# VHH binders against FAS1 domain-containing protein YDR262W, part 27

Target 1, 246 residues: FAS1 domain-containing protein YDR262W, of Saccharomyces cerevisiae (q12331)
Amino acid sequence: KNVVNLITFKDSNGKLHKRLAPEEIPPRLHNSQVNSYPLGYKGMRDFSRPAVNLDDILGTQQRKQQEFLAELSPLSLESKLSLVNEVQIFASYVRNDVETYNKVSDPNEDLIIIAPTNRAVSQLTLKPWQFPNNIDKLESDGATEKELDTAIQENISKFVRSHIVVYNDDKNSYKKVSPGCTLLQSIDFTESKKSDSETGGDILLKKEGEVYYVASSRDEKFHAVESIENGSNGVILMVDFTLVGP
Key: E = the ipSAE of ESMFold2; O = the ipSAE of ESMFold2 at other seeds; V2 = 0.75 times the mean of E and O plus 0.25 times the DockQ between their complexes.

## First folded at step 14 (VHH; framework vhh_7xy4_2)

Design v3 (from s6 with R101S Y102S; at its last look DockQ between E and O 0.46; V2 from the best seeds 0.00; counts 0 for: pae O 5.6 > 2)
Fold by ESMFold2, look of step 14:
Structure v3 (fold): chain B 246 residues (1-246), chain A 121 residues (1-121)
Amino acid sequence: as target 1 above (246 residues)
Amino acid sequence: QLQLVESGGGLVQPGGSLRLSCAASGFTFDDYAMAWVRQPHGKGLEYIATISGSGDSTYYRDSVKGRFTISRDNAKNTLYLQMNSLKPEDTAMYYCAVDTSSWYRSKLDHKGQGTQVTVSS
């Protein structure tokens, strides 16, 4: 048990590196995929909580179809992410970030996951494990394999957390900027707030006609949501771009 | 089957220019970032420039920034490297590469057979 498994990977220059396998990352005290928490809050969703409704978040016309789809798709977002072939690179990043994976698996969370497609990730000049920590520079500066693995994990965690919103409809976890356009806060943005009164956000969501659009608040370049997957604890918005990049 | 074919190398004087081309086939070209790498004689590979699948983002190593320009034509499945203000230190075999680096898998990047660039007086 003193042996840890490492996964080899290659940088853009073809040099081999190693990192901890996902199964070697220390688990939390209890398995987040099973109903083992002592207080029971992980085991059963409070069904009095309404499903996530994008039109409520946007302040646009209500859609009974969205509520109906939630009833037809009772699987958790953890299950849904594992099944959406077009986002499996992102899903693997989520799986490797234990704290975020716990949220995705938690029936008492309400999440909006803005999931970049495999294409959106593959076309980046640097992959999510390479930024914002400059892995090539750390290596050339003599960083140990442990230091490199930590920096890589931080990069992936930040990427994942920049794409996930914890929605709380009774605490106003978003700011409407106009009818049909709402400013959202990713987990990463929320963790960097100075106070709870911070009114900014890093993600824009809008609806024009029957199509939803997402942009980073930094560049305001809107991209169409290509599909919507409903789960028991939130919604997945599939997009062909990343909210953060090199 | 994935194929990358480089062309456009040659002998130039210091300060001169060359334009390299890479014809790509066997994959969906615009889904992937592409890179130029070079190998000076007797030395290891250096990644020198990358470009996003759409072509709207680029990255350059510091020693070539401002002198080299990477570009792509997704309609022709072709990657380009415009090299200006060439220096003797730029002498190398130049390869185009598809960036297949992955967090979970150990695989070599795909590269072509290369085109020689020689900068000497």
Scores: ipSAE 0.299, ipTM 0.705, lowest interface PAE 3.3, mean pLDDT 78
Fold by ESMFold2 at other seeds, look of step 14:
Structure v3 (fold): chain B 246 residues (1-246), chain A 121 residues (1-121)
Amino acid sequence: as target 1 above (246 residues)
Amino acid sequence: QLQLVESGGGLVQPGGSLRLSCAASGFTFDDYAMAWVRQPHGKGLEYIATISGSGDSTYYRDSVKGRFTISRDNAKNTLYLQMNSLKPEDTAMYYCAVDTSSWYRSKLDHKGQGTQVTVSS
């Protein structure tokens, strides 16, 4: 409902996208209800909030070095995604989903982004814009340009939201299965449940030795996290597979 | 530089078979899913089949499922389409494509010159 600043951009393939302006603004003091939100960015992060700590989430011995590095990261996850060359396809999809992009840009969110590499996306027989809505069938059935665009946006949003976890500060958004293994809820999973007290999850995170692993809860096929990027509002776990596919 | 060269098209009677080939060069073939796309005369391009980089997974448009088989030989950088039980509505220009981009329409920037398939009595 609220008007926000949008920027149109073209990806490397010439397709136009809309997203919120990438600039962050200084923190604001708000104690009133505002009918309009004139800013493209959220306020500054509350400095008292602890950084996302994977060892706390997993129930393993805390690594002070990891927590320290996360606290030193001045860049948001939105900025970090834009800089990581290996995940630029996924980053472009995040920018296409306005609601998720708002969370990724919000300094007062805490996110775990499980970012598939460009290779992981390129391996798919259908690209994220093609499923679960069958775009080829819609086109052959004479769907209008607006109908196709809506279906494509829904497909991309579902893909993006299946790869992003909102970390709850009181830890009710995830369940430790055992020391070193935790069940997480993606945004997509959370949006399909009735209440925030509902249990379960669609993503498994585990640690063995010094390596982190991720799996879909459906197949439990663990893949090693290839790198971790720390941002001011969370972490990016780069992986060589997608959590959902055709 | 990226090149895709299709071959194997021709005139065939209904119920017949053809095998299309696509020779690929200029990129790491095994890293990408490959596709066959067709364009009937006067109509838009349509996706008919894809195959994963490893060859382990395939997808088919409903109208060709069960009749067409996509395959690849990663040692030869070659993509194939076996077309059986051909129908007049299969008449089209057939292109192979690599999807190095992630967006609607743009996945076809990298396609060959095509090979004509005509199914007629």
Scores: ipSAE 0.127, ipTM 0.591, lowest interface PAE 5.6, mean pLDDT 78
ESMFold2 (binder alone), look of step 14: mean pLDDT 79; pTM 0.805

Design v4 (from t3 with W103F; at its last look DockQ between E and O 0.55; V2 from the best seeds 0.70)
Fold by ESMFold2 at other seeds, look of step 14:
Parts: sequence; structure tokens; C-alpha cells
Structure v4 (fold): chain B 246 residues (1-246), chain A 121 residues (1-121)
Amino acid sequence: as target 1 above (246 residues)
Amino acid sequence: QLQLVESGGGLVQPGGSLRLSCAASGFTFDDYAMAWVRQPHGKGLEYIATISGSGDSTYYRDSVKGRFTISRDNAKNTLYLQMNSLKPEDTAMYYCAVDKRYFYRSKLDHKGQGTQVTVSS
């Protein structure tokens, strides 16, 4: 039988109370297909997990203000992306990659999203669905609708996953190269590497003064972060360029 | 009020050259990649050349690469297409467009009225 244990305790006035025993707290869901909660949601964020702190990642000054801002903004990064008007094109690409969308919505993930502005995407000679698979060539070669849809989805997913970092506190997802400069691995980088011991990264994050900068590790052209949005499961760094392009 | 006005089309013999211009107004021109799109009579639209908002990157369909050059002057809000070594297959209506194809099958909603290019012996 399923019995819920209550612990009885007595307060300073002699009154008896009951509370749920600590072991009766529901386990956190590890797989989204398994549902032990009444209303079928992904569960609660682990209270022991601190907010993503860019100064910790960079090895720079105190993190107190950033942690406070993350705690004041209970919205997930999925919700934040939906509300930041300047990145709505990128947000729409995220929603079209189911695996990534699930991570962005998961309270037990910790993400850094480097979100290109609408201007950054609008300036591209080819839009993210057009590269690296050459869609024009596939059409001219007579590809079926199924083949085109697959290639387009691969293009969009690669673009999205090149802009998102999963924070991994076991030190495999980033490497501090100096105080104020850190090499990060995007989801796309980690999915493409040959082994878990492979080091390196595809994204540089730098702080100079009070301003954060981002570059692709390929060209090392730093761009200032235009704004920072804190969410319950990470941060969004808004930038006026794309980390990958045609 | 977004406007795109193409000019510079005409009749030319094979091997000849034309330079198309597109005057743009009513939007922040250098925020957007721009494209030239052509439509042969009775056929669908083709994107043939695209240039980034800054002008530092270009893309060409294989059939025009090496013969056509897209360029832009952001101070004048003007897009250009230099067309060399013209072939009869290049005969089409040519449109200037703002490249808003953020997803596959996006409609071509932001184009001008076009300028006719006819390459004939």
C-alpha cells in the first residue's frame, strides 16, 4: 500500500503539528516521458543549484548582483525568449528544434543563450535554413520534399545549437583561459566532438570593465553583448552578430 | 512606407552588359540583406543574388556566378546588379527585394514592380 508518512512535532507553546517527512518529497523527473506529478510538468528546480553567474565562469568580480537578478526573474529562458522583441527571429528557430526547446524549458538545465538580434539575422546573405546544407543545390538536383525538410531542419538545428551552451559544473563545458576570458562549448560543439575527453570550444566569452564580449573561436572577432536577460534556468546574452554564418 | 524602384533594364544582344539599379526607401536599408530576383515569362521567381546588410558578403546562384555582381551603396540606399556576358536564358523581369526569407517557403512580399531584361539576337 502507498502510505504517506507525517512527522508529529510540538512547538514552544505545546501545540502539536504535522508535516511531510523529508523522504516524502517527490523525486525529480529524470525523463520527460515519465510522469509522477498530478498535472504532468517537468518538476521543480533543485534548490541547491545556484543561478548561472558569468563572473564565476570568467573568474572575475563578485557574483551577488547577478544571482539576485536571476532569483527575481522566475521565468524560464523559453519564456524570456518569447518576450524579448529584439530576438524573435532566433526565438522562432529555437521553437523549431524540439530537442533544444525542451532544454530551454527545463528547470533543471543551466544554459547560456547567445541570442542574435533580429538585425543580425536579417543582415545574413543566407538565412539559417539555407546553410550549411545547400538547399538551392538540393532543389536543383531534384530532392524530394522529405529530403529538403530534413536538410532544412538540420541547418536550423545546427544554427540554434551553435548559440547555446549547457553549463556543466564538472568543468567539461568550459575552460578559463585567463581572468576575464573563457572558452565555451556550444551544444553543437559537444554533439560533434569525437570523445568526452576532447577539449577546446567554439565560443569565447570575455569581460573588459563592465562590458561582456562574445566571439566565435574561429575568427576571434569580439562583439559587445548588447543586453543580458536573466531567467530561472540561465541567461540570455543579446548580440548583434551570428556565431555561424554563410 | 516601404518602396523599391528598379531601373536599368532593356534589350541587349547576347554577350552584352546591363547595370540594374534599385532605389530603396521607407525602411532602414542597411539592417537587411537585399536580393535580386528574376521571373522568366510564365515561370516562377528565382533568387539569383543576395548581399548582406553591410555589403561585405554575397551569394550567387550558380547560373549567374562570375557574370553578375551585386553591390550596394548604403549611403544612397541603392542596390545594384552588374550583368555581364548576358545569355538568352537571362531574359526575365528583374525585381529588387528585401530578403526576409527567415523560413523555407516565405512569400516574396517586399519587392518592386520590376524592370524587364531581354537578351535576344
Scores: ipSAE 0.764, ipTM 0.915, lowest interface PAE 0.7, mean pLDDT 82
Fold by ESMFold2, look of step 14:
Structure v4 (fold): chain B 246 residues (1-246), chain A 121 residues (1-121)
Amino acid sequence: as target 1 above (246 residues)
Amino acid sequence: QLQLVESGGGLVQPGGSLRLSCAASGFTFDDYAMAWVRQPHGKGLEYIATISGSGDSTYYRDSVKGRFTISRDNAKNTLYLQMNSLKPEDTAMYYCAVDKRYFYRSKLDHKGQGTQVTVSS
């Protein structure tokens, strides 16, 4: 074990060397999976695709200059997450969810990542691998290591997917509540829909003055966005809280 | 540097009560969830209670739920465990710990030296 991530073991899959992440996660250096659309090149050249702009999502038209600068960013959100010291724990969880990691690395996606800080995760009474599946109870009930690993991976994936929004202008998965306040659907919310007619969302995004705020739609307790990182395929909003918890 | 000092252990009769304290220093106390961990003699470590950095949320293992209460005073950098209705199976060394279990099976390397609790008639 040469990594700090202990949710997987090395297996006999020929694609994965020295990494404990799931086998289906493409390695960044693997020729067959990296050379198709080199990182940053395709996203930088596709100027027909508008960048994610928070003011457009909120129904405000300020900061057109910010939108232009975001389209010039050469780095994907995968690269940006790796560089932000304050969100290293969350970034590690993202790398262990294959579906999410693929989206974060994909130049054709447009994402809003609401990334909790290391402090936000450190304050949780239960860490993301411990809920909503009760891992302590599964252990005491005699669950196998495979059953535990599956439940832990489900917990981590749900936590990660609750913090990421796929932006789609054409299908509009957002509901603008009022000027400057928009209800968003996380990946987890979208995957949990009971029917196509289900509307709403699990995340509120608000702008007051020059400051952006995020809340869970459940408690509507707004927290200021601590920093914003623009990438070629979206934006990272750093927050000092988690959207889901024990 | 980081220091955790437990106190308040001792010998009690079954059904008795004890209150454990943990003085913390060398880190920003309210940035972290804190835990009480116990180790019966010759057995493994058991996380029995955790409390969020703010103190707003708690979690208890089923074996102590309803009998033990974890709390914290962030102004005094102190963690507490009120232990009521003590049973012989609660006999163990009790440790205060910073809960850094960000991944499954993370090792415990941020704990105090412990305080012994013995429940015997």
Scores: ipSAE 0.737, ipTM 0.903, lowest interface PAE 0.9, mean pLDDT 80
ESMFold2 (binder alone), look of step 14: mean pLDDT 81; pTM 0.823

Design v5 (from t3 with Y104L; at its last look DockQ between E and O 0.47; V2 from the best seeds 0.59)
Fold by ESMFold2, look of step 14:
Structure v5 (fold): chain B 246 residues (1-246), chain A 121 residues (1-121)
Amino acid sequence: as target 1 above (246 residues)
Amino acid sequence: QLQLVESGGGLVQPGGSLRLSCAASGFTFDDYAMAWVRQPHGKGLEYIATISGSGDSTYYRDSVKGRFTISRDNAKNTLYLQMNSLKPEDTAMYYCAVDKRYWLRSKLDHKGQGTQVTVSS
């Protein structure tokens, strides 16, 4: 099957058009099959780097009777996103943003993806391509097709980057607020902040009992994580809401 | 199967009011944002108002903002459009639609048959 990813835009006369999504498919450079090496290594990830551990990020106490080597998945987060039917709309937005797609495919990244479900996107009054740049206003003001495409791409990029955290183990990448509650910075927050020493964040991660919760730091309305998928370069937290909206 | 049935259109003088209704069935209504879309004769389709699945958020095109009010009753699977201060340029076929514009798709396959609104002296 030859799937063609189309996007639709409305011209200044209200006429709907369709075009190919500006999607570039990055090369798949990793061979994810398990090799005969003792550790299953095939040159794509530094296996001395442990997998992302949510309890470490939260500062939750763990009884360490035996430390295990992280079991590395042969599949990247991009591959995992493509397999989770409940987030296929979000996954398609990730593929549309080349820089983000490259990060989720990169075995040397460590990411936390907060992936909104299809329902979370379907119920939005405006879809991610329509905000924060007001596409209807741009059309009515006579914006060219090129100007509309640029604004739409910026909207989608901001949406996906607001849902992805680059985890690194320095203390400026996140701030533990209390045991079981941590303030995180999305890619969008990190690229928008005024100072590299800024310790704020736009995402709260919390654990109460055995359940993980996520909220925007702006409203602090926590939603339970519905499922967790582990990949070679991080984790996916599936949620029934979006961190940014109209 | 998904069905959307619009009603409430008609002929009205400028400055008048109409209330459109849309009965929805065959899908989980409150999982989706809903929209009113209009098409003046010989012109393209225009999304004029949308409402979130919960009904808590709305959006209006500038040309109708302040004059039109979108609402929904999730218990009755019904979408509404209250149209006040009607103008001749509001004359169009009005459609109820499930807003599935995730990719700015050109296809509008999730709409009803429409109800005509004519604003004339």
Scores: ipSAE 0.644, ipTM 0.868, lowest interface PAE 1.2, mean pLDDT 80
Fold by ESMFold2 at other seeds, look of step 14:
Structure v5 (fold): chain B 246 residues (1-246), chain A 121 residues (1-121)
Amino acid sequence: as target 1 above (246 residues)
Amino acid sequence: QLQLVESGGGLVQPGGSLRLSCAASGFTFDDYAMAWVRQPHGKGLEYIATISGSGDSTYYRDSVKGRFTISRDNAKNTLYLQMNSLKPEDTAMYYCAVDKRYWLRSKLDHKGQGTQVTVSS
């Protein structure tokens, strides 16, 4: 029985590698039970949970925005990432991180994905699989293939998790600084904290006029959000920069 | 049609200098990090220097740090490598490349024809 699935990806030299895929729906379910669980592996979304609303996160609940509900979409963020051509390099990294891919597919998560464009990744002097673990040095030091794969996986996971915020009612993943400016905690920031009582964040989100801006809290250099894609379990903010780099 | 044309190679004595150039066309030059890659005779390819699309960031392999300087002129779609304090071990074919190493180990498909650098007494 097929309870574990591998996906194949090609490196820049054309060499094929395998990674774990998210758990898929078992094929031997009775048809009536399969139809009762549209996603099949995570259960039904709790419809009482409000959709992600960036203006609520920013504390800018103006009359115009108070009357606006977030655009509802039947497609998950997993599906949306697969369809947005401008972020396919980042999307491929997300698929490589099984824990994150599981969250992106989960109807009971609410995520803010700050997705760098293909251009933003192409600009980097080192690509996300090459840092912070120095892969060139590991290869020259004679690292085994397993050691390289582990280091690469850690690099990719850290990059991906630095760009994704879990926003849900039972998590303290954001802190409003002032109306129109909010400090967010990426998954990577949250996993790196010494305790859950620590405050702060690694991502700044603000709105000026009709435009949203994102910055790393480390340099506070704001970049405009180029587009917003809504999914059933969150939003994708497309940006032409990366929140972490070499 | 993506094209990269390297020039500026030649024969120099140890301790000498050379400046390599790469003319780029057929793609949006500013969108990509660019790299210099070398191949010593009978050996594998080695990425030695990379520069971000804007030119604001650089990366160097340890063996060339302090001796080589990568730069770019985005108005002219041109990449440069200033090589100082050349050693016999720097003898290689040098290629200009678009850095498309999004995954482990690139196949070097986006490179020029190369320019030979020979460091010999």
Scores: ipSAE 0.611, ipTM 0.857, lowest interface PAE 1.4, mean pLDDT 80
ESMFold2 (binder alone), look of step 14: mean pLDDT 80; pTM 0.814

Design v6 (from t3 with T28P D56E; at its last look DockQ between E and O 0.63; V2 from the best seeds 0.71)
Fold by ESMFold2, look of step 14:
Structure v6 (fold): chain B 246 residues (1-246), chain A 121 residues (1-121)
Amino acid sequence: as target 1 above (246 residues)
Amino acid sequence: QLQLVESGGGLVQPGGSLRLSCAASGFPFDDYAMAWVRQPHGKGLEYIATISGSGESTYYRDSVKGRFTISRDNAKNTLYLQMNSLKPEDTAMYYCAVDKRYWYRSKLDHKGQGTQVTVSS
């Protein structure tokens, strides 16, 4: 039986969440510190901030319906991820990556989450905890439990951060490459790039007709976005593939 | 209800070959990566090979790489393991499994009785 333990935690808005808590993986530390903010929380979202709009990112026709729905959605992407049954495996990885989970919970972030479906993850010959660090080899080589936990957390974090774009982090979070096609930078890309050579991106987003498509910039193999969930601090694009794999 | 039925084991000499089969039913077979898992007598379980849902990607434990070939036929809902150049160390009960190891040290959930492979003179 594949039984996993769940733990419960509260976000800064007091909402209870559950995460997968495998016994063998130490959690990354929350960004827990003596309260550095005067109010002891990240604050309320300024609703005068524009909602994430995919047509603006693509340079295509403005979609007033999408913008309107995003402005009316009081639920954060944290809440939306917990409710989308088709992406619960990915959502569990997001909750395990504390730094990313804090961004998903932050009302003043603007995120694009490209969320692989449960099927997309289930099909992988290696699961996200198994690559790019080769966990089987580390075990065979006698790695300590601490070394294994570190390598596993690095694998999960890289997988999660390869699927999330901080849209409003800076003006280089995206680059229009043609009408209806935009190059995006995942969190993993921005944290890994060297300033002198890699100003592009790792994710392609395009629109053909009324359908959005996503590809890795490496292979440019586009997959249709199966659904879009709007939250108060961004959007979730559900896809039936993973942007990185073994 | 999920069912996995392994077959094709037996007694072979070192250097010999066997082909294992696993008939799967009761779940959407091609949505999942599949695995072969073995358990030597008195020892723990080890995953030795996995194959993606489409069958286009595979992974092997170093001890079997180059000697074993995992494959699947999604039209027949069947998983295979071709085992060549068998060694006494390959002696074990062999199980097929749906690879649901979404987290490190997830428990194995399998339904078959397994098929015994014995490599001995």
Scores: ipSAE 0.749, ipTM 0.907, lowest interface PAE 0.8, mean pLDDT 81
Fold by ESMFold2 at other seeds, look of step 14:
Structure v6 (fold): chain B 246 residues (1-246), chain A 121 residues (1-121)
Amino acid sequence: as target 1 above (246 residues)
Amino acid sequence: QLQLVESGGGLVQPGGSLRLSCAASGFPFDDYAMAWVRQPHGKGLEYIATISGSGESTYYRDSVKGRFTISRDNAKNTLYLQMNSLKPEDTAMYYCAVDKRYWYRSKLDHKGQGTQVTVSS
């Protein structure tokens, strides 16, 4: 039984549109081309790369269920994100940011996606396209359609990139701050660095008992991770809040 | 089924006050940000205030900031708009809406029937 998904994209004029997402990936594309499919499959994962393991990042006891589930699923995070109904609003924003979507689809990346639920997004007084650039003010100041589309795209991309961590073997995407608590750098944090000597991060991850918690480093208000989806190129942590807001 | 019923509109002199109410039913009210939207005669819709699902955060368009106060009572599934220092340019049909503007130019599909506010001497 195949499922059909809609995605939102920008056309050449900057307008947002919806279209049918591809339901299937042709099997013959494996191992023949890499990065030739901006919206499709990129290749086979390197066998030597270990799966993302939250307990390794935290320096805590390994979670058997999480690791076992990753071994059972050949699906990328792109596929997993499309299947988790509770985060489809966030998933649609990810598809809108082509650069980030390419990472989510890349079998040789390792990602931690902190995915806000539909409820978390619906809760916001301003939706991700409305901040931090003030779209209302731009409209009232007579901004052109191109200026508005650019500001909206910047808003959505910043929201998406604030929720995704690129984790890799060189450990440049996280720093342990205490036992069981690790500071992570989102894509947005990494792209906003003033220099390579700048340290820190914008996301806190901790484990307390058998439950994982996530907070913004700005307010340190921890929220429980409600579920974990493991994919071939990382993990999705479902949370009922957003890491950035109006 | 989802229902939004606005009330409290009427005719008021400039400088006056009105309190609008919106009774909501048929959906998990506190899961959603709510908005007041107005439509002056012959003009488009204008979002003037929003409030988070919990009620802890609000946003106001500059034209009403300081004069209007949005609030909600989640125990009663009710949204409010306190309008003070009313001006003739506030004359419009006022709608209560579930804020589902996840994308720029999203259609407004979840609003009530509206309540007319007329500010005239």
Scores: ipSAE 0.727, ipTM 0.900, lowest interface PAE 0.9, mean pLDDT 82
ESMFold2 (binder alone), look of step 14: mean pLDDT 82; pTM 0.835

## First folded at step 15 (VHH; framework vhh_7xy4_2)

Design k1 (from v1 with S54Y; at its last look DockQ between E and O 0.42; V2 from the best seeds 0.65)
Fold by ESMFold2, look of step 15:
Structure k1 (fold): chain B 246 residues (1-246), chain A 121 residues (1-121)
Amino acid sequence: as target 1 above (246 residues)
Amino acid sequence: QLQLVESGGGLVQPGGSLRLSCAASGFTFDDYAMAWVRQPHGKGLEYIATISGYGDSTYYRDSVKGRFTISRDNAKNTLYLQMNSLKPEDTAMYYCAVDKRYWSRSKLDHKGQGTQVTVSS
């Protein structure tokens, strides 16, 4: 098929965008009997665990989506993330955060990754290594190279962890706000909680028609999800904005 | 390919004003945050102001905040720096740059010759 599919969407500021339809790739054999899987795969997923289902967390109808997920779930999110050219800056930050990278590679995790595009990161007036720790001020105040490197790593890790939700935790870490709209907790939110009984969140996910939208709970500016990549241990939602910024 | 041309520098007295311009070509201008960077004589480069690709967000180094204003005109592929209340310590060569500092050790990326700003007398 030689026709490029484009779909049109609005961001929260009303700006119209065009994008390629989600990439369709041939399904790979699930549970292959040959040793063809890449080195670095953390083994096979426990098949008693159901796949992440966005419509379950939203309380909406899911039949068409479930067929799609079953067809495409032979690869981990680590593998899927490395294949999405439009998010390679974010993917590089994920690889640099060892704890998060281990989760992304773990077949028994269930993750939702809100992956900002390269364009979204390129828009930032401060890049993820520069905030929330003010690296410029630390350097001016005479911080050692080690102190600067630690602060930079903390900044990158916080940025990455603000974009990833662990769906398989047993805490009341998210709640349905209404049919089709759910408040989620990023890893960063969960690590910052005052108590385990806290039920707030930092990410809103909603579905209107056939399109999913994501917003920070702080500003509630919804942006359309540009594509969805399904993996064995969760989903990647590609977005043209960042959930945290300077 | 990528080209950045700075202009508008000059000699001014303390308290004076200048407006710098940067003409950009060879890339998709509004995809990227743009920055003004200065280099005082014999010193390293210093990023002083950054503006998002759409122009809706800005960041300023504390030493210039309130005195300098960064702006852009995406229809003309042009970046600006309005410099008011100039001080002798603002004396430097000024460059515009595409802000590709995705890592703390990323190479600085500017292609212009810069424009000299001298604040004295």
Scores: ipSAE 0.708, ipTM 0.893, lowest interface PAE 0.9, mean pLDDT 81
Fold by ESMFold2 at other seeds, look of step 15:
Structure k1 (fold): chain B 246 residues (1-246), chain A 121 residues (1-121)
Amino acid sequence: as target 1 above (246 residues)
Amino acid sequence: QLQLVESGGGLVQPGGSLRLSCAASGFTFDDYAMAWVRQPHGKGLEYIATISGYGDSTYYRDSVKGRFTISRDNAKNTLYLQMNSLKPEDTAMYYCAVDKRYWSRSKLDHKGQGTQVTVSS
């Protein structure tokens, strides 16, 4: 079932063990428990906003066909993310980052979520809570529980935000490199570049034939997108790798 | 149905070597990072080495780095730990684990029964 960890408290000789739970924000049921209009969790989407269109972002095929299909999708990305069994570990990390989860649930956002599969996360030598802050070193150096929890939360937030792009066609938040290849800015990249007014990015999106590919801009090692889930407020690109790692 | 069976422990003198093995079954082995975890008597668990599902990346705690080598054979569903230059502080029960610490640093939900390593001068 690919269920993420449950809340567990451990009393070793009377000591309590603080834990995070993957279900801190309950998932919504499929469209039967959202607002009455089928467009998403928080009600009406602003219909004047164009839907995310990967071919338009890449500068390849006509946008109108893809935009129409995306606007017919009755479920938000929050709903889609909670229902795609293959990405439930990543989905649990998204729920842990409240600010980002609120964007995923917002019908007036437009997002590209590059969602690593459970396999992509499970095979990592270090899990997303363990990097880039070296938790083992902090613990061995005598960090308090509060310091460890803060560092862990920063790691999880950075991992999540490195996989999500806030798309705004009007603001030019992405840079077409060539037909079929576009440089994107993750939320994490955007937050890290505050002092630089540059148009760079940390994610490459490419289309070759009928297949989409994603790479980190640092290594340019492209991986095929294994599936695409269209939602009312964006798209989910399922991939077999993580954009950041140990 | 998931099973992990450790072997290869024993009594050695300081400076000696041991090779631990872990036979895995009941799950898709190469989908998961694997770890060696040790527990000295009366002390907490210590994850000392991990290896990616594909076997192309490893991580070591500083206390064993350079002395221990983790490896895996995905065709045989087997995890290994080569332990060289053993010290008395390496004395512990050693467990093979599927690294499912998506949220936990100390959880050992998927471990074997362990194999004892005793380093005695």
Scores: ipSAE 0.736, ipTM 0.900, lowest interface PAE 0.8, mean pLDDT 81
ESMFold2 (binder alone), look of step 15: mean pLDDT 80; pTM 0.808

